# Designs tried in a protein design chat: VH-VL binders against Putative bifunctional riboflavin kinase/FMN adenylyltransferase (ribF). Part 6

Target 1, 179 residues: Putative bifunctional riboflavin kinase/FMN adenylyltransferase (ribF), of Geobacillus thermodenitrificans (a4it50)
Amino acid sequence: MKVHEANQGLTLPGSVVAIGAFDGVHQGHQAVLRQAVERSRQLGVESVAYTIDPPPRCRFQGSRMLTTLQEKLDRFAVLGLNHAVVAHFDERYAARRVDAFIRELTALNPREVIVGQDFRFGRNREGDVALLRRHFPVRIVQTVCCADGQRISSTRIRELIERGEWEQSTVLLGWPLSS

## First folded at step 16 (VH-VL)

Design u4 (from r1 with light chain S30T)
Fold by ESMFold2 at other seeds, look of step 17:
Structure u4 (fold): chain C 179 residues (1-179), chain A 123 residues (1-123), chain B 107 residues (1-107)
Amino acid sequence: as target 1 above (179 residues)
Amino acid sequence: EVTLKESGPALVKPTQTLTLTCTFSGFSLSTSGEGVGWIRQPPGKALEWLADIYWDDDKYYNPSLKNRLTISKDTSKNQVVLTMTNMDPVDTATYYCAHRPYDFFSGYPFDYWGQGTMVTVSS
Amino acid sequence: DIQMTQSPSSLSASVGDRVTITCLASQGITDYLAWYQQKPGKAPKLLIYDASSLESGVPSRFSGSGSGTDYTLTISSLQPEDFATYYCQQYYDYPLTFGGGTKVEIK
């Protein structure tokens, strides 16, 4: 798997791009990423994980990251992604983040952009996805639930960790806990 | 159309607990990225943020007041409840609830506000 | 905590004047800055988000500018309905904080 910085101008003749913060690369994230790998093989193009470091939740809400960036990238590689593109927050990026995001994705020539059900782009969930769809075909992957019917999410996993429920948190995460 | 409305007592005695309810429509706290915050404003003074709660039950409190505040939600009723203990005359203010979403990139400001409810703490 | 300092605290201007209000953050907030208008007895209304983006339904005479720590709200041609107090607010990091307000009075 090749790792790129978003601003370094990676171009591809075609791709399938999975987008997400992917903190922890838990089982719900894996559903999105695996679909990108499968779709890329069906379409004869390369798969890309487009991610943000640090995740917005961690930057603006102070939540603990479930993985370091390197741990996240290692998990992408295990799942079979061809590329990872990492967008970093810095002061200059914030003012133009939508335009930069669209430009960076456009260079990848996505045949399909894959996001999870909880993906939100902009302030209006449906309208914000419509903005993204003006530029690319977008597929939404349904929320993954565990056997007891509760959704698998980074928030749920952090709650389990805070309560010391290590075994359940590892099951939902699908990887050893970061330390 | 997003609307929010605060409800609760107009008068509270010192040391009592204040419970305020925010009832909203036009969005749901079952929807990813949605959040509600509470802000207060003493008469003639600046705005002060109190607490936020999000669709996934993440909660954030003003650290200067965190030992006094509890925020919770009832998504089936489209309600958020703020409880503030040990009320004091300095807590006399108009209390607002407001909508605050976030997305893949960032959080956003409070784009829709309730009309506010005045709470007076006095004997 | 990120402190937000507004200036001036109040001003008087005539209808048609250009009005400028400044907001200084105690550290960089990367354009996570909002401006609100509040009329007496009413809730604040969002005017500007992300430092310079105009909220839907807000008249084009309002504009926002600035970056880093220094941000400005401009009313290009003051109208009678613009009598209000204006607040800036950062949403870069918790705790969320507001400026002290600027009261704008029509002469």
Scores: ipSAE 0.256, ipTM 0.728, lowest interface PAE 3.9, mean pLDDT 85
Fold by ESMFold2, look of step 17:
Structure u4 (fold): chain C 179 residues (1-179), chain A 123 residues (1-123), chain B 107 residues (1-107)
Amino acid sequence: as target 1 above (179 residues)
Amino acid sequence: EVTLKESGPALVKPTQTLTLTCTFSGFSLSTSGEGVGWIRQPPGKALEWLADIYWDDDKYYNPSLKNRLTISKDTSKNQVVLTMTNMDPVDTATYYCAHRPYDFFSGYPFDYWGQGTMVTVSS
Amino acid sequence: DIQMTQSPSSLSASVGDRVTITCLASQGITDYLAWYQQKPGKAPKLLIYDASSLESGVPSRFSGSGSGTDYTLTISSLQPEDFATYYCQQYYDYPLTFGGGTKVEIK
């Protein structure tokens, strides 16, 4: 898998791009990433994971990330992604972040952009995917829930780890905690 | 139109627990990216952030309050509840709830505010 | 914690004056800065987000500028309804923090 900085301008003749913070690469994230790999093979193009470092909410808690950047990238590689594109929060000014994001995606020539059901792009209360769809074909992957119907999320996994509920956290994460 | 409204007691005795409810409309905490925060303002002083809660139940607290705060939501009622334990006269302030959305990149500032509710802690 | 130092704490101005308010962050915040207006007895109102972006419905006489640690709110021609207290706020990192406020009073 090749790793690229978002601001260094990767250009592809075609792609399927999965977008997310992907902290932990938990089973919900894996659904999105596997869909990107499968669709890229079906369409004869390369698969890309577009991610941000650090994850937006986790930076507010310091070292509460489920994975380091390298651990996240290693998990992308295990899932079969061809490329990872990493956007760094500290290198992106607040007012320019949308334009930079659209430009970076456009250079990848995406045949599909794949996001999870929780994906949010802007503060628009009517939902954000419509803006992204004006630029690219967007596929939404359904939220993965556990047996009680509750969403699998990095927040829930972090809470389980903080409470010492290691077995449940490993089930939701889908990776060993000692990796 | 987005609106928020705070409710709770106007007077609280020292050491008691304050419970404030924010009732809102024009958005739902079932919608990805939506969040509500609490901010207070002592008379004649600056604004102080207290806590945030988001649609996915992620929560953030001002660490200066030493775990006196608990925030929770009832998504079906469009309500957020803040509790603050061990009240003291220095906690006398106007308490606001406000809307704060998040996207893939980061958070946004508080774009809609409630009218505020004045809470006096008797000494 | 990121401290926000706002100056001046108060100022007196006349209708039509150009007013400038400064906000200094204790570290870089990459334009994650908002400006609020608060009138007596009312909640704060968002004016500017992302340092320079004007909130919908806010008059164009308000503008924000600056970067890094140094930010400025400018009112190009003060109107009678602009006499209020103004606050800056960073949303780069928790805890979210506000400046001390600038009270703009009629001369």
Scores: ipSAE 0.495, ipTM 0.810, lowest interface PAE 2.5, mean pLDDT 87

Design u5 (from r1 with light chain S30N)
Fold by ESMFold2, look of step 16:
Structure u5 (fold): chain C 179 residues (1-179), chain A 123 residues (1-123), chain B 107 residues (1-107)
Amino acid sequence: as target 1 above (179 residues)
Amino acid sequence: EVTLKESGPALVKPTQTLTLTCTFSGFSLSTSGEGVGWIRQPPGKALEWLADIYWDDDKYYNPSLKNRLTISKDTSKNQVVLTMTNMDPVDTATYYCAHRPYDFFSGYPFDYWGQGTMVTVSS
Amino acid sequence: DIQMTQSPSSLSASVGDRVTITCLASQGINDYLAWYQQKPGKAPKLLIYDASSLESGVPSRFSGSGSGTDYTLTISSLQPEDFATYYCQQYYDYPLTFGGGTKVEIK
């Protein structure tokens, strides 16, 4: 898998791009990433994971990432992604961040952009995928729930880890816990 | 379209616990990226941020108020509740709730505010 | 904590004047800065976000500029309804912090 900085301008003749913070690469994230790999193979193009470092809100005190950046990238590689593109928060200025994002995605020539149900793009109440669809073909992957019907999320996994519920957190995560 | 309204007591005695409720419409905290914050303003003084809560139950507190604050939400009622313990006359202020969304990149400022509710702390 | 220093604390101006208010952050905030207007007895109203983006419904005589640590709100031609207190606020990092305010008064 090839790893790129978003600001270095990777250009592809075609792609399927999965977008997300992917903290922990838990089973919900894996649904998005696996679909990108499968769709890229069907369409004869390369798969890309577009991610951010650090994940939103994890850079504040009192928050902890489930994985380091390198651990996240290693998990992308295990899932079969061809490329990872990493955007860094401290390199983004508020006024131009949407334009930079759109330019970076456009250079990848996405045949499809794949996001989870919780993805938000924009300030307005239309913070769903509709705004992104004005720029690219977008596919939404449904939220993955555990057996009890609750959503699999990084927040839930962090809570389980804090309570010492290791077995349940590992089931939701789908990887061995790291320290 | 988006509206927020604060409710709670106008008068609180020192050492008592203040409970404020923000009732809002025009958005839902079941929607990814949505958040509500609390800000206060003592009479004639500047604005001070207190706490934020987001759709995923992630929460942030002003550290200067050292564990006096608790924020919670009831998504089905479109309500956010702020609790502040051990009230003191210095906490006399107008308390506002306000909408603050977050997207894939970062947060936005408070774009819609409630009218505010004045809370006086006095014997 | 990012401290926001706003100046002047008050000013007097006449209708038609150009008014400039400054806000200094204690560290770089990458344009994650908002300006609010507050009239007596009312809630603050968002004017400018992302340092220079005008909120919908805000008159074009308001503008924001600056970068890094130094930010400015400008009112190009002061109107009677612009006599209010103005606050800057950073949303780069928690805790979220406001400037001390600038009261714009009738001269």
Scores: ipSAE 0.572, ipTM 0.839, lowest interface PAE 2.1, mean pLDDT 88
Fold by ESMFold2, look of step 17:
Parts: sequence; C-alpha cells; structure tokens
Structure u5 (fold): chain C 179 residues (1-179), chain A 123 residues (1-123), chain B 107 residues (1-107)
Amino acid sequence: as target 1 above (179 residues)
Amino acid sequence: EVTLKESGPALVKPTQTLTLTCTFSGFSLSTSGEGVGWIRQPPGKALEWLADIYWDDDKYYNPSLKNRLTISKDTSKNQVVLTMTNMDPVDTATYYCAHRPYDFFSGYPFDYWGQGTMVTVSS
Amino acid sequence: DIQMTQSPSSLSASVGDRVTITCLASQGINDYLAWYQQKPGKAPKLLIYDASSLESGVPSRFSGSGSGTDYTLTISSLQPEDFATYYCQQYYDYPLTFGGGTKVEIK
C-alpha cells in the first residue's frame, strides 16, 4: 500500500475512494473500506482510503484516539487498500477546506466515492452527501449496528474500553486491543 | 426552522447546583454532525463558552469550569441538560444554548441560539 | 487557550459611516473565526463564519477579512439597525473563546 499526503497532488487514471476518519478501523469502517476494495477490483481501478489526521473530534481530547496514524494505515493495508491519502487538519484553512478536498479527490479520478451513511460534508443541515454528489458518483454503505441496535462508533468503543468492557469492545472493533 | 429554548430556575442560592435544560426542534441529536453548546454572558460582559455535546455523545468542557460542569442529552426528548455545581454570585449570567454543526473536517460556529435564560445567584 | 483581543472596546459612528472592528488571536487560527452581532436583551446573531463567509440573510454591507492572527469586520455603510455590540469568536481549537466585544454607538 502506498501512503500519500493529500496536499502533494497524487493523480491516478481511475480509482474507487473510501472516505472517513476511520479511527480504530472498527467493523463499521471495515464495511466501507471492504466495499471500496471490492468495487475497485470489479471496475479494474485502484482503491484509495482518504482519511484525515487527527480524526476531527479526537484532536480535542488529546490521546483518546483508538489508533495512531501508523496503526490505522497498517489496518488499511491488511484490508487490501492500494493507496492511503492523509489530509492533516492543521494544514486546512476554514473557507477553502471544501475546495481543497474536492480538488484532491478530483485528481484521483474516482469512478466511485464510498462513504458511510453517517458521513457529513459541508454545512448541510440534512447530514447527507448531496454536496459530494455534485462532483462525484457516490455509493453509501449501510450503517453497521451492534446487537442492541446502536451504531458501531469509535466513541462507543472508547466508552466500552473506559468502563473495562473488553470483550464487547473487541467484538465491535474487530482487532485486538493493544498499546 | 431550528429553534432552541432554555429552561431552569431564575434564582439559585450560593453553593446550590444549577440544572438547565435546552429543548430544541428542527434537528435531532440522532443525526450525524449535530451538536449543542452552552454559552453564558454575565450582565454587561462578554460571552463565555461552557460546554458542547454532539450526536455521538462526545462532550467538551471549558477547562476553567470543568470540575463543576456536566452535560448530557436525551435524544428521544430533543433535550440537552447542563448541570453546574457550587454556584457563586459571580456565576450570575444569561445562559444560552445554541446549535453547532460539525462535518468531516471540523465544527462550525453557533448558527442558532436560544433566547437565553437569566440566572441570578443570590442568598 | 487562544486569547481573542478585540479593538476598539467601543466606538461612536454616524449612519452612513464605514466602520471597522479588529480581532487579534494569540496564535494562528487558519480562518476559523466568526463574527456575531448582539442587540440589548437579545441572543447573538451569526454574521460571518470562516473569517469572510457571509451567513445567509445578512446584508452585504457586512464583510469579514484577515488571516493568521489578524481579522477585521467591516460595515461599509452603517445603518440604524447596526448599532449593537459585535463579538469575534475562534473555533479552531477548544476551549472556544470570544473577544471582549465592540459596542458600536450612535454619534
């Protein structure tokens, strides 16, 4: 798997791009990422994971991330992604962040952009992907829920870990807990 | 379309605990990207941020008040609750709740505000 | 914590005047800055977000500019309804912080 900085201008002749913060690369994230790998093989193009570092909410909480950036990238590689593109928050100006994102994605020539159902893009009150669809074909992956009907999320997994509920946290995460 | 309204006591005695409820409509905290914050303003003074809570139950507190604040939500009732312990006359202020959306990149500023509720701390 | 210093604390102006208000951040905030208008007894109203983007329904006589640590709100031609207190606010990092306010009074 090749790793790129978003601002360095990676260009591909075609791709399938999965977008997300992917903290922990938990089973909900894996549904999105596996779809990207499968679709890229079907379409004969490269698969790309586009991610942001640090994850948007986790930078406010210090070391509450489930994974380091390198651990996250290693998990992308295990899942079979061809490329990872990393966008860094401290390099993003507020008003231009949407345009920079669109420019970076455009250079990848995506045949499909794949996001989870909970993905937000822009200041859209509805929380849907309509702004992204103005620019690219978008496929939405259904939200993965746990047995109690709640969504699998990095926040839920962090809460389980903090409460010492190790067995349940490992099931939702899909990877061993370590350092 | 989006509306928020604060409710709680107008008068609190020193050392008591203040509980404020924000009831809102036009959005849901079950929706990804939605958040609610609390801000206060002492009479004639500047605004001070207190706490935020988001759709996924992530919470952020002003560090200068962190041991005194608790924020929680009841998504089914469209409510957010702020609790502030050990009230002091310096905490006399108008308390606002406000909507703050968040996307893949970052948060946005507070775009919709409640009318505010004045809380006086006096014996 | 990122301190926001607003200048001036107050000013007097006449209808039709061009008014500028400045906001200085203690570190770079990459344009994650908002301007609010507040009239007595009312909640703040968002005017400008992302340093220069006009909120929907806000008159075009309001504009925001600046970068890095230095930001400015400009009212190109002051109207009677613009006499209010104005606040800047950064949302680059927690804790979220506001400037001290600028009261714009009729002269």
Scores: ipSAE 0.584, ipTM 0.838, lowest interface PAE 2.0, mean pLDDT 88
Fold by ESMFold2 at other seeds, look of step 16:
Structure u5 (fold): chain C 179 residues (1-179), chain A 123 residues (1-123), chain B 107 residues (1-107)
Amino acid sequence: as target 1 above (179 residues)
Amino acid sequence: EVTLKESGPALVKPTQTLTLTCTFSGFSLSTSGEGVGWIRQPPGKALEWLADIYWDDDKYYNPSLKNRLTISKDTSKNQVVLTMTNMDPVDTATYYCAHRPYDFFSGYPFDYWGQGTMVTVSS
Amino acid sequence: DIQMTQSPSSLSASVGDRVTITCLASQGINDYLAWYQQKPGKAPKLLIYDASSLESGVPSRFSGSGSGTDYTLTISSLQPEDFATYYCQQYYDYPLTFGGGTKVEIK
């Protein structure tokens, strides 16, 4: 897997791009990423994971990342992604961040952009996926739930870890816990 | 149309616990990226952020008040509740709840505010 | 904590004047800066977000500028309805913090 900085202008003749914070690369994230790998093979193009570091809200005091950036990238590689593109929060100024994001994605020439159901882009709720769809074909992957019907989320996994519920957290995560 | 409204007691005695409810419409805390915060303003003074709660039940508190604050939500009722323990006359202020959305990159400022509710702490 | 220092604390101006208000952050905030207007007895109203982006429905005489630690709100031609108190606020990091306010009064 090749790793790129978002601002360095990776250009591809075609791609399938999965977008997400992917903190922990838990089983819900894996559904999105596996679909990107599968679709890229069907379309004869390369797969890309576009991610941010740190994930939203994880950079604040009192929030912990489930994985380091390197652990996240290693998990992308295990899943079979061809590329990872990393955007860094501290390199993005608030006023122009959307334009930079669209420019970076456009250079990848996406045949499809794949996001989870919880993905939010832009300020207004009605413009979330529709705003992205003005620029690219977008596929949405539905939320993954565990056997008890609760959503698999990074927040739930963090709570289980904080309570010392190791076995449950590992099941939801789908990887060994980080030391 | 997004609207928020605060409710709770106008007068509280020192040492008592204040409970404030924010009732809102035009958005839901079942929707990804939605959040509600509480802000207060003592008479004639600047605004002070108290706490945020998000759709996924993440919570953030002003660290100067962390031991006194609890924020919770009832998504089915479109309500957010703030409790503040051990009230003191210096806590006399107008209390606001406000909408604050997040997206893939970051948070946004408070774009919709309630009208505010004045809480006086005196014996 | 990121402290927000707002200047001046008050000013007097006439209708038609150009008014500038400054906000200094104690560290860089990458344009995660909002400006609010508050009239007596009312809740704050968002004017500017992301340092320079105008909120929907806000008159174009309001503008925001600056970067890093230094930010400015400008009212290009003051109108009677603009006499109010103005607050800046950073949302780069928790705790969220506001400036002390600038009261704009009629001369």
Scores: ipSAE 0.558, ipTM 0.833, lowest interface PAE 2.2, mean pLDDT 88
Fold by ESMFold2 at other seeds, look of step 17:
Structure u5 (fold): chain C 179 residues (1-179), chain A 123 residues (1-123), chain B 107 residues (1-107)
Amino acid sequence: as target 1 above (179 residues)
Amino acid sequence: EVTLKESGPALVKPTQTLTLTCTFSGFSLSTSGEGVGWIRQPPGKALEWLADIYWDDDKYYNPSLKNRLTISKDTSKNQVVLTMTNMDPVDTATYYCAHRPYDFFSGYPFDYWGQGTMVTVSS
Amino acid sequence: DIQMTQSPSSLSASVGDRVTITCLASQGINDYLAWYQQKPGKAPKLLIYDASSLESGVPSRFSGSGSGTDYTLTISSLQPEDFATYYCQQYYDYPLTFGGGTKVEIK
């Protein structure tokens, strides 16, 4: 898997791009990422995971990331992604982040952009998916729930870890928890 | 249309706990990216941020007040509740709740504000 | 904590005047800066976000500029309804912090 900085101007002749913070690469994230790998193979193009480091709000005091950047990238590689593109928060100016994001994605020539059901970009309730769809074909992957009907999320996994509920957290995460 | 409205007591005695409720419409805290914050303003003075809560129940507090503040939400009622313990006359202020959206990269400023509620702490 | 220093704390101006208000951050904030207008007895109203983007419904006589640590709100031709107190606010990092305010008064 090749790793790229988002601001480098990388181009591809075609791609399927999965977008997300992917903190922990938990089973909900894996649904998005596996769909990108599968669709890229069906379309004869390369798969890309577009991610941000650090994950949103994790850069503040008191937040704990489930994975380091390198651990996240290693998990992308296990899932079969061809490329990872990493955006860094401290390299983005407020108004430019929308335009920079669209330009970076455009350079990848996406045949499809794949996001989870809860993906948000921009301040309007009309939504980040509508913005993306003006530029690219977008596929939405349904929210993954555990057997009790609750969503799998990084926040819930962090809470289980803090509570010492290792078995449950490992099940939701889908990777070994202890270092 | 997004609207927010603060409610709670107008008078509080020193050492008591203040509980304020923000009731809103036009958005839901079950929606990814949505957040609500609390800001106060003492009479004739500048604005001071107190706390934020987001759709995923993530919470942020002003460090100078962290041990005194608790923020919570009830998504089904479109409500956010702020509790502040050990009130003192210096806490006399107008308290606002406001909408703050957050996206994949970062947050935005407070784009919709409630009218504010004045809380007086006996001097 | 990121400190926000506004200047001046007050100013007097006439209808039609060009008014500028300065906001200085104690560190770079990458244009994560908002300007609010507040009239007595009312909640603040968002005017400018992301340093220079005009909020919907705000008159074009308001503009924001600057970068890094230095930011400016400009009112190109002051109107009677613009006499108010103005606040800057950074949202780059927690805690979120406001400037001390600038009261714009009738000369």
Scores: ipSAE 0.562, ipTM 0.835, lowest interface PAE 2.2, mean pLDDT 87

Design u5 (from r1 with light chain S30N)
Fold by ESMFold2, look of step 20:
Structure u5 (fold): chain C 179 residues (1-179), chain A 123 residues (1-123), chain B 107 residues (1-107)
Amino acid sequence: as target 1 above (179 residues)
Amino acid sequence: EVTLKESGPALVKPTQTLTLTCTFSGFSLSTSGEGVGWIRQPPGKALEWLADIYWDDDKYYNPSLKNRLTISKDTSKNQVVLTMTNMDPVDTATYYCAHRPYDFFSGYPFDYWGQGTMVTVSS
Amino acid sequence: DIQMTQSPSSLSASVGDRVTITCLASQGINDYLAWYQQKPGKAPKLLIYDASSLESGVPSRFSGSGSGTDYTLTISSLQPEDFATYYCQQYYDYPLTFGGGTKVEIK
């Protein structure tokens, strides 16, 4: 798997791009990433994981991150992604973040962009995926739920870890906990 | 059309617990990226952020008030509740709730505000 | 915590004047800055987000500029409805913080 900084401008002749913060690469994230790998093979193009470091929800405290950046990238590689593109929060100016994102994705020539059901792009409550769809074909992967009917999320996994619920957090994560 | 409205007591005695409810429409806290914050303004003074809560129940508190504040939501009722313990006359202020959307990159500012509710703390 | 310092704290102006209000952050905030207008007895109203982006429904006489730590709100031709207190606010990092306000009064 090749790793790129978003600001260095990777260009591809075609791709399938999965987008997310992917903190922990939990089972819900894996559904999105596996879809990208599968679709890229069907379309004869390369798969890309586009991610942000640090995850937006963890900016105030890194101790809440489920994985380091390197651990996240290693998990992408295990899942079979061809490329990872990493965007860094502190390199983004507020007004330019949307335009930079669109420009970076456009250079990848996506045949399909794959996001989870929780993905937000832009400020508009009614049209956040619709805004992305103005530029690219977008596929949404359904939220993955655990046995009790609640969704698998990084926030819930972080809470379980903070409470010392190691067995349950490992089940939702789908990877061994970091040592 | 996004609207928010604060409700709660106008008068609270020192040491009592204040409970404020924000009832909103035009968005849902079941929707990814949606959030509600609380801000207060003492008479004649600047605005002070208190707390945020998001669709996934993630919460952020002003550290100067952290042990006095609790924020919660009832998504089915479109409500957010702020509880503030051990009220003191210096806590006299207008209390606002406001909408704050969030996306893959970061949060946005408070784009829709309630009308505010004045809370006076006196004996 | 990121401290936001506004200047001036107050000013007097006439209808038609160009008004400039500044906001200084204690560290770089990468344009994660908003401006609000507040009239007496009313809630704040968002004018500018992302330092320079005009909120929908806000008149074009309002503009925002600046970068890094130094930000400016400009009203190009003051109207009677613009007499209010203006606040800047950063949303780069928690805790979210506001400037002290700038009261724009009729001369």
Scores: ipSAE 0.543, ipTM 0.832, lowest interface PAE 2.2, mean pLDDT 88
Fold by ESMFold2 at other seeds, look of step 20:
Structure u5 (fold): chain C 179 residues (1-179), chain A 123 residues (1-123), chain B 107 residues (1-107)
Amino acid sequence: as target 1 above (179 residues)
Amino acid sequence: EVTLKESGPALVKPTQTLTLTCTFSGFSLSTSGEGVGWIRQPPGKALEWLADIYWDDDKYYNPSLKNRLTISKDTSKNQVVLTMTNMDPVDTATYYCAHRPYDFFSGYPFDYWGQGTMVTVSS
Amino acid sequence: DIQMTQSPSSLSASVGDRVTITCLASQGINDYLAWYQQKPGKAPKLLIYDASSLESGVPSRFSGSGSGTDYTLTISSLQPEDFATYYCQQYYDYPLTFGGGTKVEIK
C-alpha cells in the first residue's frame, strides 16, 4: 500500500475512494473499506482510503484516538487498500477546506466514492452526501450494528475502554488487542 | 427553520444547583454532525462558552467550570439539559443555548441562538 | 487556551462611517473565526464565519478579513441598525473563546 499526503497530491487514471476518519478501523469502518476494495477490483481501478489525522474531535483535549496513525494505516493495508491519502487538520484553513477536499478527490479520478451513512460534508444539514454527489458518484454503506442492535462506533468503543470492558471493546473493533 | 429556547428558574440561591433546558426544532441530535452548546453572559460583560454536546453524545466542558457542569440530551424530546452546581452570585448571567454543526473536518460557529434566559443568584 | 483580544473596546461613529474592529488571537487559528452582532436585550447574531464568509441574510456592508492571529471586521457604511456590540470568537480549539467585545455607539 502506498501512503500519500493530501496536500502533496496524488493523481490516478481511475479509482474507488473510501472516505472517513476511520479511528480504530472498527467493524463499521471495515464495511466501508472492504466495499471500496471490492468495487475497485470489479471496475479494474485502484482503491484509495482518504482519511484525516487526527480525527476531527480527537485533536481536542479530553478525547483519545483508538489507534495511532501508523496503526490505522497498517489496518488499511491488511484490508487490501492500494493507497492511503492522509489529510492533516493543522495544515488546512477553514475557508478552503471544502474546495481543497474536492480538488484532492478530483485528482484521484474516482469511479465511485464510498462513505458510511453517518458521513458529514459541508454545512448541509438535510443531506451531507448531496454536496459530494454534485461532483462524484457516491455509494453509501449502511451503519453496522453489533449483535444487540447497537451501533458500532468509535465513541462507544472509547466508552467501553474507559469502563475497563476490554473483551467487548475488542469484539467491536475486530482487531486483536495490542500485546 | 432552526429555533432554540431556554427554560429554567429566574432566581437561584447561592449553593443551589441550576438546571436549564434547551428545547429546539428544525434539526435533530439523531442526525450526524449536529451539536448544541451553552453560552452565558453576565450583565454588561462578554460571552463565555460553557459546554457542547453532539449527536453521538460526545461532550466538551469549559475547564474553568468543569467540576460544576453536566450536559446531557434527550434526542426524542429535542432537548439538551445543562446543570451547574454550587451557584454563586458571580454566576448571575443570561444563559443561551445555540446550534453548532460539525462536518468531516471540523466544527462551525454557533449559527442559531435561543433568546436566552436570565438567571439571578442571590440570597 | 486561545485568548481573543478585541480592539477597540468601544467607539463612537456616525451613520455612513466606515468602521473597523480588530481581533487578535494569542496563537494562529487558521481562519476558524466568527463575528457576532449583539443588540441590547437580544441574543448574538452570526455575521461572519471562517474569517471572511458572510452568513446568509447578512448585509454586504459587513465583511471580514485577516489571517493567522490578526482578524478584522469592517462595516463599510454604518446604518442606524448597526449600533451594537460586536464579538469575535475562535473555534479552532477548545475551550471556545470570545473576544471582550466592541461597543459601537452613536457619535
Scores: ipSAE 0.590, ipTM 0.843, lowest interface PAE 1.8, mean pLDDT 88

